# Ledger of designs, part 215: VH-VL binders against q9umr5

Target 1, 268 residues: q9umr5
Amino acid sequence: SYKPVIVVHGLFDSSYSFRHLLEYINETHPGTVVTVLDLFDGRESLRPLWEQVQGFREAVVPIMAKAPQGVHLICYSQGGLVCRALLSVMDDHNVDSFISLSSPQMGQYGDTDYLKWLFPTSMRSNLYRICYSPWGQEFSICNYWHDPHHDDLYLNASSFLALINGERDHPNATVWRKNFLRVGHLVLIGGPDDGVITPWQSSFFGFYDANETVLEMEEQLVYLRDSFGLKTLLARGAIVRCPMAGISHTAWHSNRTLYETCIEPWLS
Key: E = the ipSAE of ESMFold2; O = the ipSAE of OpenDDE; V2 = 0.75 times the mean of E and O plus 0.25 times the DockQ between their complexes.

## First folded at step 8 (VH-VL)

Design pg2 (framework fv_nofazinlimab; at its last look DockQ between E and O 0.72; V2 from the best seeds 0.65)
Fold by ESMFold2-Fast, scan of step 8:
Parts: structure tokens; sequence; C-alpha cells
Structure pg2 (fold): chain C 268 residues (1-268), chain A 122 residues (1-122), chain B 112 residues (1-112)
């Protein structure tokens, strides 16, 4: 039979968003056990990412234990960052494919129509003031807010993303890297028409420099230093990049062509 | 120029709930943390939780989780603190406070409300 | 939780003399950004608290220069160089480095 699939949702989301994804999996891989985790739903998705990592860790342990052949992760949007941390903090994970659906892997710097009610356009340049403080770091959005005009504040104050990316030193960095490198495949999915993830290349470990020019993964210090294993994974042939145009942020989990092209091949 | 004005004193029975308001005037409401702190008679200060209105959700001290709810109405620049399952030990003055920004970034408790006395007695 | 311990709890001081209040934290208050989120508040009888000092040593606007804060790591001090009658009240330290944010138990300053 097929390896079980664990699905982790994103910001302001819940398991209901994945009904089409489950249909596609059942069509191509009948009998697959798919568990969509109903933790930190809706506004609870704003809780600190380390708190979410702890809760999801407790939920995935028994699933992984019952699947000695391994499991696959499908992690959407903010959920991709939760999954990044899970793979680093778990000494015994047995994840084969980690499939990241449009996740801000290098952070977020932008207002979007999706988040307009939360982040008016005029606040983008000033969010660094509250986000890079202990008060702001108790909210998930601030954990991966990455203002390219205040990169020094991001590096020093981010309690989550800067640490899991190895952009700031941490005592556990060596263990986190070793654990992350146990993953079979890192499948990165995203595209220019997402409309939420800003820059969209953040889903592929690209990000803005101080002039808001995007530098791709291979130009990032994180990659060049191999801080958590990206360079090693790429050399091993374990990174899959699957960009697709024409897909909006809320459609990554409900587009059949995307599923067949970017997800289906990695669900053994 | 910034002022925080709280609702008036309340007397409540054990087991009931209380909802205290904090109306901000002057300055910007949405991008600051609005904190709730209490002080029992003759005792020190205790942090209940805070809300950043633009995020629409609050962070709570574990001691009060499940009993305290902090909300904000951006249209009226008013924050609320509701405490349920009241006990005599909840008798205290409840304060709201707002932070501000300076050269060094965000700083809490720049402005305080006048306090609201909540008395819990049978 | 980070425990904040103040000493003394009661501080009788002669007018015009200096006063010193200590605050000790159970853990370092240095945040990852290198800042120390230690605050001092004054509460006069019947009034709301007022912030005097932010980030260890920075005086708020309108706070007299006779007030000064110092310290590092886990040990902090609030000093009043010459106590005035209006300084009567309770002084609290607070840490904002680690949630939940916590206050010291307070030091009551009285004129003798």
Amino acid sequence: as target 1 above (268 residues)
Amino acid sequence: QVQLVQSGAEVKKPGSSVKVSCKASGGTFSSYAISWVRQAPGQGLEYLGYIIPIFGTANYNEKFKGRVTITADKSTSTAYMELSSLRSEDTAVYYCARGGYDTYGYEPFDYWGQGTMVTVSS
Amino acid sequence: DVVMTQSPLSLPVTLGQPASISCRSSQSLVYSDGNTYLYWFQQRPGQSPRRLIYKVSNRDSGVPDRFSGSGSGTDFTLKISRVEAEDVGVYYCMQGTQWPFTFGQGTKLEIK
C-alpha cells in the first residue's frame, strides 16, 4: 500500500480546504491513508509557530510510529514552515516526501488581498516595529515577517524563521540540520500568480535584497553556507522545484494539473 | 494626547463574568499592543494578556487561559477584557495600558487607563 | 515563568537623601536582539502606574533626571539621587523579554 500522507494547513485555514486534494489522491493512489490535522484552525493559526510545532509534533508522532515504511507531508502556506521545523526538531521522523505548497520559506514581505483586512498596504513598511519585539514574536505572522529594509532586526529578533534557516546561530543547529537531512525529497511548489506569498520566490528559498531585487536560492547565504542542508540536498538530487503560473494562493490544493504535475509523482 | 478611559466599577457574584472596556482617544489604535494588568487590594501587578488589534487575536497568560478573553473593536478604538467564572480572588483593580514607539522600537505601557475596580462577593 | 524579585520591599528614606531599589530576575533578560527588556514603574497612592524607565536605563519623557536605571543580565537597580516628597509610592520592575511578562512584587518608598 501507499505511504500515509499528513496534511498541515496554513494561515486562517482548516482541513475543509483540502477536500479536492483528497479526491485527487484517492483517484491516483487508492487506499492511501490521509490525515489532515485539525490543529490551530482559523485565528488559532496566529499562535506562535513554536507552539504550533509542539502541537503538530504531538499529533504526528503516533502516525509516524504506525507507518514504519515512512510517511509523506503536504504542507500548505504557513504550514510549510511548521513542517520545516518538525523535520528539524524530530530526531526520529520517517518523512519521505516533504511537499511544500506555496510556503514563505525565506519569509514574507508584502500586503495581499488575502490578508488585506489584517495587513493594510500602508502598514507593510512599519510592521517591523511591532513584529521585531517580544510582543510581536508571540504571533505566527511576525515569526516569518522578513522586512528586507531591516534585515538586521529580522536576523536578531526573529524567534523562529531566522533560527530554522540557520541565519542566526542556535545551540541545536547541528542536530536540526542532521534531522532535516533525513528527508527523502523536498518538493517546492509555488508561482508568480499566487498573489499572497511575497515575493513568490520565497516558496523556492529566493528572497528580496535591500533594493527589493529577488535573489534565488543559490545566491542566498543560507544555501552557500549549507546552514540546514539545502546545498547537500540539491547535490543529492533530493530537491524538486515545481513552479506553475496561473494559480492563486487558495487554489494550490484544488488544481488537478498542479496535483498531477507536482504532487502525484512523489506519493509512493 | 493619548488617553485611555475605562468603564466604571463592577460588583459581581462568584461564578459570574465581567466585561471591562478601555476606549482609546488620540493617536493610532490598531498597531499597538493593548495590555490588561490587574492589582488585588494591597498586592502587586499581574499580567493578564494583550491584544494587537490589527492581528485580531490576543495572547493570554496561562494562569487565566480559558477564563479571560481580550477583544478589540477598531471602529470605536475600544478594547475589552472579559473574565469568567469569577472567584473572590479576582477582586482587583483592572488596568488597560497601551505601548508606543521610539528610536529603540516598541515599548509597552506608555499610557495607562484609570483602572476599573471589580469586586467579587456573595 | 521568569520570577522577578525586588528588595527591599519597604524603603523608608529621609528627604533629600538617595534611594536605591534592586530587582533580580530568575533568568537573563537579554533578548536575542541584544536588548534587555527591563522596565521600572512608579505608582503613587490612588493612581495608575506610570512608566519611568524602559530597557534598563532609558528615562521616559517628563521623568526627572534624578531617576536612573542600571544593570545587566539578571541584576538591575533603580536609583533616585535625591528623594523628593512626590516620590512616595510603590515601585515595580517588569520583564518583557519572555512571555508571560512578569512584575516584581513592588517596593514601597516612604519618607521618614
Scores: ipSAE 0.759, ipTM 0.890, lowest interface PAE 1.2, mean pLDDT 90
Fold by ESMFold2, look of step 10:
Structure pg2 (fold): chain C 268 residues (1-268), chain A 122 residues (1-122), chain B 112 residues (1-112)
Amino acid sequence: as target 1 above (268 residues)
Amino acid sequence: QVQLVQSGAEVKKPGSSVKVSCKASGGTFSSYAISWVRQAPGQGLEYLGYIIPIFGTANYNEKFKGRVTITADKSTSTAYMELSSLRSEDTAVYYCARGGYDTYGYEPFDYWGQGTMVTVSS
Amino acid sequence: DVVMTQSPLSLPVTLGQPASISCRSSQSLVYSDGNTYLYWFQQRPGQSPRRLIYKVSNRDSGVPDRFSGSGSGTDFTLKISRVEAEDVGVYYCMQGTQWPFTFGQGTKLEIK
């Protein structure tokens, strides 16, 4: 039978958003146990990401324990960062496929929908001022805000993303890399018409340089230095890149063609 | 220039709730931390929590066991603090404060409200 | 929570003489960005607090140069080089490195 699937939602989201995805899994993989974790929903999704990681860890431990052959993760938007941190901090995870569904894996440098109506252009260029402070780091958006024009502030003030990327030295870097590398496959999903993830290539570990030119995953220092295992994972054939145009941010989990193309093949 | 004006003094019974307002004028509001601090008579300062209005949610001191709710209305530049299940030890002056930015980034408590006395008595 | 301990709690000072207030934290206040989020506030009788010093040693606008802050790690000091009558009040240190951010107990400065 099929491995259990654990679903982790994103910012301002809840388990209901995945009803179509659940339907697709039931139709193509009948009998699959799918658990959509109903934690940190709505405004609670703005809690610090390390707090969310702890809560989701407590929820996934019993599910993984009951499935010794392994589990799959489908992690949407901000949830993909929570899941990647889980893979780093859990010595005992048994994740086969980590499916990252339009997640800002290298960070975010653009207005989110709830910021866009205030100060669109000046907001993103100035948000670093509060995000790279202890006051801002108590909110999830600031935990993965990545201002390419203030990369030194990002590297030193980020309490989450710079650490799980191995961009700042810390005592657990070697152990976290080892744990992450225990994953069977990393499936990266996203596309140019997302409209929220900025740059959209962040879903594929691409990101801006100082001129806002997108460098792809293989051009990033974290890849070249193999700081948390991306280069190793690619070399063993474990990274799958599945870009798809024409899908907005809220539609990734409700598009059948996307499911059949990018998700279904990895739900063994 | 920035000015924070708080609602007037309140006398409340134990077990009830109080909602204090803090209206900002003369400056921007949305991208700053708006903090709430209290001071019991003759006592020191205690940090309750803060909101960054553009995120629409607050960070709370867990000491208050979810009795504190902090909100903001961006259209009126007004922050609110509601304290429920009031006890006599909640008698205090409640202050709001807004941060500011300088060359080095964000700094807290640049501007203070005048304070709101909340008295909890039977 | 990070505990902030001030000493002395009561400080009578002769007008025109120096004053020194100590603040100690239960753990380092150096944040990952290299900044030390240590603040000093003055509360005159019957008034709201006002910020005097931010990030250990930076004086706010309009604060007289007789006020200075110093220290590092866990030990910090506010100095007044020559106490004036308007300096009467309670002085608080605060840490902003780790949530929940916390204040010292206060030091009441009086002219003796």
Scores: ipSAE 0.767, ipTM 0.899, lowest interface PAE 1.3, mean pLDDT 91
Fold by OpenDDE, look of step 10:
Structure pg2 (fold): chain C 268 residues (1-268), chain A 122 residues (1-122), chain B 112 residues (1-112)
Amino acid sequence: as target 1 above (268 residues)
Amino acid sequence: QVQLVQSGAEVKKPGSSVKVSCKASGGTFSSYAISWVRQAPGQGLEYLGYIIPIFGTANYNEKFKGRVTITADKSTSTAYMELSSLRSEDTAVYYCARGGYDTYGYEPFDYWGQGTMVTVSS
Amino acid sequence: DVVMTQSPLSLPVTLGQPASISCRSSQSLVYSDGNTYLYWFQQRPGQSPRRLIYKVSNRDSGVPDRFSGSGSGTDFTLKISRVEAEDVGVYYCMQGTQWPFTFGQGTKLEIK
């Protein structure tokens, strides 16, 4: 039998968005128990990510307990960060494949149409003022806001991303790394036509330097220092990169070709 | 100059709802948090919650969660605080306040509204 | 929740004399960015609160030099070097480090 699949949605999202994915999984892997977690939907997805991590943890623990052979995680957009954190704090998770579906794994510093929708009267260059404060960090968006021009503020004020990345020292860094490394495979999915994740390479742990030049994963300090295990995972062949062009952000979970190419191979 | 102007005094019955407005002028609105604080007669200050208009949602003190709703209309630079299921203990002056920015980030409560008295009585 | 405890709650002062208000938090108010989000507010009778101090020791524009804030961690103090008649009112400390943000009980400053 196929391992259970747990799905975590993204910002302002709900389980309904994954109806096509469910169909695809049922068709190609009949009998698979798929659970789309209906937590922190809609506006509730703006709750602090650590709060979300705790909520999702409570939901996945029973599922994992009933699946001693392991489970697969499909985590979309913001959900990908939630899942990574979840795997970092859980010392007993049994995740075989962690599929990060167009997630801003290295943070967000976008100025796209999507961002303008969220922040219609603000420029990305000024968001650090509110996001890197106790007030801003109460919102999920700010928890992974990564301003390359204010690295010091990011490193010091980010209450989520900087921590799970091991970019700021904290007493749990070693343990979180150990926990995260329990994952069988890390499947990174994203693409240049996403239009939301900025830069799109963030889905592959690439990101801007201080000049807004995009550096790849292997050039990142978190990789070079192996702060949360990326270097180790890569070395053992546990990282899968699946870039795909021509897919908008809201279509990653509904595209059949993407599913067959990037998701399905890791559900067996 | 920045100014916050609140709606007028309200008298409500228990179980009803009240919605107080706070209109900002003379400055930016969307990127600043608007906080709501209340003060019962002769008592101290109590933080209800705040909204960052560009985020479109508010953060609430759990003590009031489920009863308080804070919204913002960016087009009119107006924030709203609605409190439902009113009880006598909700009798208070309700204040809105705006934050500001400094070199290090956000600083709240640089400007205050004049307050809105809400009286809950049977 | 972080509990903010002010002392004294009542502060009778002679004009021209100094005044000191203490504010203690139940836990450290140092945020991850290294800042301490401790605020002092003044509320004169019949008026809205007014921010005097932000982040422990920074005076707002228009606040007289006789007001000063100090402290660190869990212990904070607002001092008035020479109390004037216009200083009558209630003073509140507030922490903005940990949600929910909380106020002290208030200290009522009166002239003897």
Scores: ipSAE 0.500, ipTM 0.802, lowest interface PAE 1.5, mean pLDDT 93
ESMFold2 (binder alone), look of step 10: mean pLDDT 90; pTM 0.920

Design pg20 (framework fv_nofazinlimab)
Fold by ESMFold2-Fast, scan of step 8:
Structure pg20 (fold): chain C 268 residues (1-268), chain A 122 residues (1-122), chain B 112 residues (1-112)
Amino acid sequence: as target 1 above (268 residues)
Amino acid sequence: QVQLVQSGAEVKKPGSSVKVSCKASGGTFSSYAISWVRQAPGQGLEYLGYIIPIFDTANYNEKFKGRVTITADKSTSTAYMELSSLRSEDTAVYYCARGGYDSYGYEPFDYWGQGTMVTVSS
Amino acid sequence: DVVMTQSPLSLPVTLGQPASISCRSSQSLVYSDGNTYLYWFQQRPGQSPRRLIYKVSNRDSGVPDRFSGSGSGTDFTLKISRVEAEDVGVYYCMQGTQWPFTFGQGTKLEIK
């Protein structure tokens, strides 16, 4: 009856983080088959995102094959970028709702409270030096590091985000756009009190300009050029924006009000 | 003013493991990639892997994956390379090296350790 | 893996004469940022390698101007305009464009 749900976790995370989400789904949609993928857990979440995309792809293929009526994706934090790429590289995905939980869709620029144990001193202004090199691009964080003061380096050196956003040319761009556009609903969730995703509007395809002024999705070149289908999806009525204040980064998958308001309606 | 000082020579039996240290002095430790390269006697250079200490995570050449572990201790500015299940073919000088930054960004291998001879014999 | 092929493997040179070492890659070394991550290293007998050239043609601080690097795409050259006794050693090219990063076999430069 209910379409299966596939859950993809985030940076330094594992399937254990979603126990509350699974309880909520079971309460409101009993009988739903929920698969939380146990791949690239903990430190393995730092592997290059294209490697993660391949691994998650292999895991989701049999799940999608068993569900001809379609599946839903719930993708948290960095996992939202993995799911963005999955939807682009899979010629045959049958995803109805792609629910992006506080994911840095236009990238990350900022030191975060959650990542301070990794970055004990501010690395924000200097991370571009290592990230925009072949050495740095072998780590997931650098794949979506988007320094607005070195946008030329981001555009040219990013091996992942600049490509899936269509910000730099790729031979597969036309096919990736066609595949992404097969999605039924793109549900974007995030909020100002996240404390990790910087700017928080990145979860809604907004991002900093060179002066660190946030420009929203409709002002982005990727939207205006319709590089991977955002403009087409919005015109089709397929983009849902669900901002919510008062929710910290680690609470998006365990807040009942958030679930009822932003997630539950899209789990047909 | 950056120096990399490695631990002393080791003689190991087949099947054992070896852990080589590389202590950095001068400059900033955490934001540079620290690479491990080996050289068998009379042979060329071979890349094992590298670590970026601020990420606390290493990247390994697939050829050595499962046998090599690279770690870093930021408090002592020391990187380590551990190689397990040693075979005679692992007899080599093991080098650590780190990069630097210039006006163009990150450049690798501008500083090298003195090398550590690891001999695997029965 | 990107294969790096050096020639010659043995290079006997008369003191004061020029020397040239070729390095060819199995794939283009131009990264998406337009940079070519090709490096040259010198290893004197009993010593650690020393980087001479970074990104094809940029000479490291302290490296004599008689050393020069050139090339593009898949074909690269290290030239020594006038060989000195201290230049004896093995020279390696390396690519840093695609992981795993790989070295050439090395060219042994000797005085004849």
Scores: ipSAE 0.726, ipTM 0.872, lowest interface PAE 1.3, mean pLDDT 90

Design pg21 (framework fv_nofazinlimab)
Fold by ESMFold2-Fast, scan of step 8:
Structure pg21 (fold): chain C 268 residues (1-268), chain A 122 residues (1-122), chain B 112 residues (1-112)
Amino acid sequence: as target 1 above (268 residues)
Amino acid sequence: QVQLVQSGAEVKKPGSSVKVSCKASGGTFSSYAISWVRQAPGQGLEYLGYIIPIFNVANYNEKFKGRVTITADKSTSTAYMELSSLRSEDTAVYYCARGGYDSYGYEPFDYWGQGTMVTVSS
Amino acid sequence: DVVMTQSPLSLPVTLGQPASISCRSSQSLVYSDGNTYLYWFQQRPGQSPRRLIYKVSNRDSGVPDRFSGSGSGTDFTLKISRVEAEDVGVYYCMQGTQWPFTFGQGTKLEIK
């Protein structure tokens, strides 16, 4: 009788990362049908995000159709951006809780642990050169690269994030906003010890200005203009913010305390 | 100055695979995309795919997906293109090319390798 | 896929005279950033291709000013104001706006 849960993984990830999450859900909500989508696994997670959105859309439609009472989404890391777009492009979704696990909702600008491992010196200041090109935009990472020092390039070249955030106009913007607003709860989870998502406040729609000072969601133009419905959702009481310190990027789906505090309450 | 040096000519049997190397010198290897283009004798240019070494990611033309693999070794500033299940129609000169940057953007193909002739014959 | 069509395919020119090559795309090449990712390449006999023009009209360093690119949307032109013997070769246009990136079939320029 619990609503089904659909899980969308992140970059270089697969369904196997969610064994602990599934165990936690089974313990607290026994009988819940949990589907971890086995699409765009591993290196296929580098495919353009719009391509991933279409594939995940096809997979979620029959699950939603079988659950007229609604479904919950748990979307990890890059997967949270896929879920953002799914909620916007689907005019018939029945999502109750959209749970975003440490996803770069306003984008990424910073060296990941992976980039630091490969390069001792930060290369973040130069990624805009390749990312804001047709070559770069064929990879998911560049679809949400958001260089605050080249915001004009981001706004004009981003084929994904700038569009779903309403930062650049799109013919479908009004319909995408209406669809997104159908969600019951937007549960945002993230924290300062993530080590990958930079700035970590991106998980809460905060982001750097041109001086690399983090401005929170309420100071963002996308919020102030209500471009895709954040201001409306907040006024409705539908946005939940659940920050937690001490959790690294690969541990959000396997930390019991995080699950009990931030996820469990939203799985009706 | 930037220079791309490719491995030497190869003669291969149908059904085998070939791996062509492209060693870059000058400039920062990892921050550029490396593209692979082929040209059959007397024919035009055909785009195979590219790699962005800093992300360790490659993209392939659908015509070659499943047969082509592009990799990069950042420690030696070398990109590789491997083509498997070789057929006679794969006989071509294979080129690597890298891009550069103007004031604010990436521009592909500003430097090309000398080409590697791959001949597929029984 | 975006189809790139060049015309003419064979271009015999008299030394010192102008030459013009047309390139047409099956779809607009304007990217979301407002740039048009159209390129022109020259391939001399026995040599690797060399980029002459990037983003429609920008001439690469070392490329003589007798070469110029123009056009917009789906219709592009490479012009050589005064053909020299060194210009013999095959010229290709390429689009980089939409994956997969595609080349025109090539135009062979030769001295008559």
Scores: ipSAE 0.654, ipTM 0.845, lowest interface PAE 1.7, mean pLDDT 90

